# Designs tried in a protein design chat: VH-VL binders against Sensor protein CitS (citS). Part 13

Target 1, 196 residues: Sensor protein CitS (citS), of Halalkalibacterium halodurans (q9rc53r339to534)
Amino acid sequence: AQTHEFSNKLNTISGFLQLGKIDEAVDFIQKERKIQQEWIHFFIERVNDPTVSAVLLGKISQAQELGIDVDIDPSSQLLTPLQERQQELLVTMIGNLLENAFDALLASGIENKKIYISFTDMGDDFIFEVEDNGPGIPPQLMESIFEEGFSTKEGTHRGFGLALVKKAVHELGGAIFLEEGELGGACFVLTIPKHE

## First folded at step 22 (VH-VL; from v3 with light chain S33T)

Design x1
Fold by ESMFold2 at other seeds, look of step 22:
Structure x1 (fold): chain C 196 residues (1-196), chain A 121 residues (1-121), chain B 113 residues (1-113)
Amino acid sequence: as target 1 above (196 residues)
Amino acid sequence: EVQLVQSGAEVKKPGESLRISCKGSGYTFRSYWMHWVRQATGQGLEWMGNIIPIFGKAQFDEKFKNRVTITADKSTSTAYMELSSLRSEDTAVYYCARGRKYTGLYLFDYWGQGTTVTVSS
Amino acid sequence: EIVLTQSPATLSLSPGERATLSCKSSQSVLYGTNNKNYLTWYQQKPGQAPRLLIYWASTLESGVPSRFSGSGSGTDFTFTISSLEAEDAATYYCQQYYDTPPTFGQGTKVEIK
């Protein structure tokens, strides 16, 4: 299914208005403006890279349209300048990890869909974490999900690209693992050396 | 039951180094940040730094950056903190503490029993 | 770095009385994206490690008695013990986890007379 953020929000507003729920429509509009301003404030203070900021803001908007609640740990920071290759691959890795989380949550039927993100650069590495409250990854598939050519079968256009993520993190001299998290789904953690 | 067990009390002289261990059990040690927090006698608590054991990567409060080393051994589920160039002001109880994830990276839900370090003479 | 100021320094009360502690932050710890306050309360008895009581300013940690509660938002926070018990004699610390480094208040010592 194709998702158009403005069209879906306009349909929601129109629905409230057609049902005579004017106060609800006004509240929805005001809430959307406030949430976007709060995210912009976060990225201005915590993330120095405009490309990473734009990608994360875009993914947050996409998640909102999909009914997925995204939290970024407020202590997260990415203030260290990224080299050009680091930026290119980091954007690719973050995007693919979030798309995999979206796909898993949408297929799950879970009503309260959540994604948690954290990142830090206080040490000598960039460290990222992406967790969802979806079904997780079965133990028998954990090695397979990182191998080239892996698919969920049937050849669907689902965007499942963990092999690309692992190859990208390896090119930057880092590592990625699937670890335990609080939300009960998949929890990917990765590290990238700053000086590679 | 989650438990964090620290090494015993130390008495040190100025200029020496201290090294404190913290063994975690009852949870997946490698997956969660381990933090170090100290409390000088009769004073409040002060965060020093942390480590994520799966990567062995540490980060530090700026005031300790050049004196503190934090490491972890996944095979023994043990974190270590070393503080060098000790001064009398470093006399404190040193704690390890486990962070969470979704609830908060710097939310400390379990603490070690503490290691009393006295720096004198 | 965010400075937390607690008051009073010491509170001496009888069993069954209500204790009210204050924690004031030098800047807001309210995260506007999810409307949560990243503030925690700990209990520390003499010779013991801190014990987590409350997180997100008002959410009780599992296994914490319901006589403990927290409230407030932004920069002003309150911790309450509704009916003091003898075992509540301790020093109570607030801590913010909104920004790095995480920081603690200087504590409020609660004495039972």
Scores: ipSAE 0.870, ipTM 0.940, lowest interface PAE 0.6, mean pLDDT 90
Fold by ESMFold2 at other seeds, fold request of step 23:
Structure x1 (fold): chain C 196 residues (1-196), chain A 121 residues (1-121), chain B 113 residues (1-113)
Amino acid sequence: as target 1 above (196 residues)
Amino acid sequence: EVQLVQSGAEVKKPGESLRISCKGSGYTFRSYWMHWVRQATGQGLEWMGNIIPIFGKAQFDEKFKNRVTITADKSTSTAYMELSSLRSEDTAVYYCARGRKYTGLYLFDYWGQGTTVTVSS
Amino acid sequence: EIVLTQSPATLSLSPGERATLSCKSSQSVLYGTNNKNYLTWYQQKPGQAPRLLIYWASTLESGVPSRFSGSGSGTDFTFTISSLEAEDAATYYCQQYYDTPPTFGQGTKVEIK
């Protein structure tokens, strides 16, 4: 999927050039750069931790390669300095929640794949939400999705991601829940105390 | 139908505390941020803070941080806002409002009917 | 924080006329990552709570009559009632939800002659 989206972009540029549409090729390249710069601007303004910023930027790039539209609520902020262990575990939690959303969307066949992210540190806790417009989680599976080895995917893939998230959240004294969201898929909400 | 029903009007004295309830129905109360917004007589609307009921974790505008407390009771689907050390400038109509998610956390799609609070000596 | 300035303060019109309200933001509320404007319009009738009409500057909330519309981008926004009805007498507020704290314009009162 990663190489497919990059290859598709190269093919698009090549196609414009082969058809003699130079202005359209240039415009396409400039739009790709503009979107990347808009995300960098967001992270410079709203996220002080460079490691969390890098992980989120990397995941946004990965989502773009997969044809997934990622939206971060513009009011999101993470400006409070993170303790080293908080940073390490937040990276793990964010990364695994996003990978779970990627997997669910890719398996779903939905054409307009979307992920919505929000986060805030205005209060005493860091609070994160990750929502997708995929198939969601049936109520009868809600506790199972955090078990080590759980997966709805066929094959030898093992579902360690959500188990790692639950372990990380517990270590930091926080909580994670699957809640109702606006997009109709899964909506994971977690909270981490700033000071234990 | 989503409804937010607030407690009734109050008359307070300077220095007292105010406590307003907001009961949500017709939606999954615990999943959505609940916001508090006030409208002073002859003035515009002003956001005060919010809470995410599933965690009971609140956030506040810096202007109110040391005077406002926001809580929620998931079992009764009720949010509460308390404002302490009241002054005459706190005379206003106080609203609770539900935020969305994807469309915007600070997009207020349903509002309570409002609670008129008068602070007078 | 982002300041929203509405004009005119009061608009007095007859039924069937077109009402046009302005909202200007001290900072852009256009989110470059998704190209959406995080601006909302509310209607507030006397003694009532605000009612959401329009979000993302131009998207009509479900159940809101199509005579209401919004336009604009960045810092300059317009709210329009295409054919004014008596029930539209109200104060209209813009609100940004791009940055915290969310902030509101001071309102435009629409009166029916």
Scores: ipSAE 0.877, ipTM 0.942, lowest interface PAE 0.6, mean pLDDT 90
Fold by ESMFold2, fold request of step 23:
Structure x1 (fold): chain C 196 residues (1-196), chain A 121 residues (1-121), chain B 113 residues (1-113)
Amino acid sequence: as target 1 above (196 residues)
Amino acid sequence: EVQLVQSGAEVKKPGESLRISCKGSGYTFRSYWMHWVRQATGQGLEWMGNIIPIFGKAQFDEKFKNRVTITADKSTSTAYMELSSLRSEDTAVYYCARGRKYTGLYLFDYWGQGTTVTVSS
Amino acid sequence: EIVLTQSPATLSLSPGERATLSCKSSQSVLYGTNNKNYLTWYQQKPGQAPRLLIYWASTLESGVPSRFSGSGSGTDFTFTISSLEAEDAATYYCQQYYDTPPTFGQGTKVEIK
């Protein structure tokens, strides 16, 4: 099964080819590859861990297919080697935070869907932030969003994401909070010690 | 209205330490990185480090790493910068500045009034 | 570390004239993933803190007069005051926020004759 954005891109390429416009098809493909190559360049330069890089690149591609614009602050860096358990849990935390942002944006019906990500390891901790321009989290639910099984939606595969994130960050000795952001939606910030 | 108010001017001798406060109001202090930037007379601006108050976790420019401490008190919405082993070259105006998020972590949209520090024998 | 070089060091002009300031970066500050330039311009009057005027090289901060503008991309940037007013006498700094540490140009002092 394919997303609407991916299917539209394939249809455009197919249309050029069916009309015998080979140069136009190549130009379109190269433009799409340029965006992907800019992200690959960012991750090679700024993120030392190939597993974290692959997960983030995959989520960026997924966001593009969903019509969601993702920005990572250009000053972001993750150059400190991750311990095996840190890597495993960090991948889980990042993945779940981004999936929750996707779900909130898709359910909202807003135009100009945006996600902003930043991360740094310049100090003694790894610090991550994930912000969206969705509806945010009502104040009365803020304490509940990290509870196991919490969801505003039915389904057997829902209600574990944020609870798992909180459990994972606490296993690593860190903390996670919902804070104010610039985009007007939810803004999750987390920290984990480097464990030297 | 966002305001950053710093402690007053100080005169110090070489080898002493300084401690400057920066109280933020009109915004959610704990949510935004607070930066410290200094400006020596006749010289440009120089970033020293920052802190994210919700975690109390600081970062430093390598040049200052051994001499600077940055802390924050969420309950009073106040950040602090301490610089030890002062030299005459540390004579400067010291600023706190708020960073943004989506627009840029190192985009400084509000500045304190500055704290003039003179280091002389 | 990215070095920013501003020119001229001092610009002395009469009211109503156009002021043009240059900032050159030792490395590109164009972020290819979003095509934004992470370059900012500040105004600093004597005895005052810097004031943010322009971010992303060309976006005017809210509440800043429209006579101020910025342009350029990559490594070469220009800041313009279209019609100089007496209150514009100040030192102007560019700053990059593309990479850490953030760095500033040495400043251009604009004087009113």
Scores: ipSAE 0.875, ipTM 0.942, lowest interface PAE 0.6, mean pLDDT 90
Fold by ESMFold2 at other seeds, last read:
Structure x1 (fold): chain C 196 residues (1-196), chain A 121 residues (1-121), chain B 113 residues (1-113)
Amino acid sequence: as target 1 above (196 residues)
Amino acid sequence: EVQLVQSGAEVKKPGESLRISCKGSGYTFRSYWMHWVRQATGQGLEWMGNIIPIFGKAQFDEKFKNRVTITADKSTSTAYMELSSLRSEDTAVYYCARGRKYTGLYLFDYWGQGTTVTVSS
Amino acid sequence: EIVLTQSPATLSLSPGERATLSCKSSQSVLYGTNNKNYLTWYQQKPGQAPRLLIYWASTLESGVPSRFSGSGSGTDFTFTISSLEAEDAATYYCQQYYDTPPTFGQGTKVEIK
């Protein structure tokens, strides 16, 4: 995943150079460095868990390769230590929710693909939200999207990932819901108690 | 269309408790953070805390942590804020406000009309 | 927490004049990952709740008259009313939503002569 993304960026730089567009090549390199630096700064300041940071950074990089803009609310924070099982299941849940959003956006014809993430640990729970600007989930399908093997006639989603998320959140004593969002697509919200 | 309607003005004595309601309509109440912000007469605005009604989970500014309780009843689309051990410094107008999501969790796009609370002997 | 300082405290102008308000932040509110400034302007008329006018420093909220505008980046922000109308008499607040807790400036009162 990392080597393919790096190779694609090298091809872009090479393309600019082959076209004689040296200024564009330099600007591209500087922009990529600044964006990566800004994300690293965010995670150093706002996310204490290195495993959660690595998963989110990896998904942000994947989204960039897919042409998807990812935004994490700047007020987000995850500074409370995670127990080992919480960490394991949380990274599974985050990963599967983001993969679901990627799949929905890539199957759609929507331009300017966006994902919005927020999270907080300021209260007694960890609370996460993942929203996309894709086609959303029709109301008649809301209860079935968490069933194993679910697929839609007009969607590309095959529901093993969401079923795993539901199982993981239940194990941690939390809850997950599909809620209204600002972007017009799917908006998943979940909570996990800090103390079992 | 979005409306936040708060309970009426109150006059309190030091040491008493304050409880304000905020009823939301015209939007999906359970999906959005509801915030509480106060404004002392002639002073700036101060965030106190919030709640996400779908879970009933609240968060508080450290200044108020031991005195404030925030709850929500999603069946009636109503949030509540309770402030205990009142002091004269708690005299203020108290607002509920809705946060957005993508645009910002702490971007307050709709406000209640405010509840004037006077704490005096 | 991030401190916002507004100036002037009071601005007294005639209808049709241009009003210019300043908001300075103790820390940058520019989010480098998306290049947006997490700075908002509110209008509060006497006896009323605040009204959202501008978010992301320069984006006009839907239904807000085009005579209102915002500019600036990082730590220095400006709010402008291009041609002041009598109904614009109010106190204007900036607010950052980059970091918790969200914080507000102390306000600039705009008066119509």
Scores: ipSAE 0.874, ipTM 0.941, lowest interface PAE 0.6, mean pLDDT 90

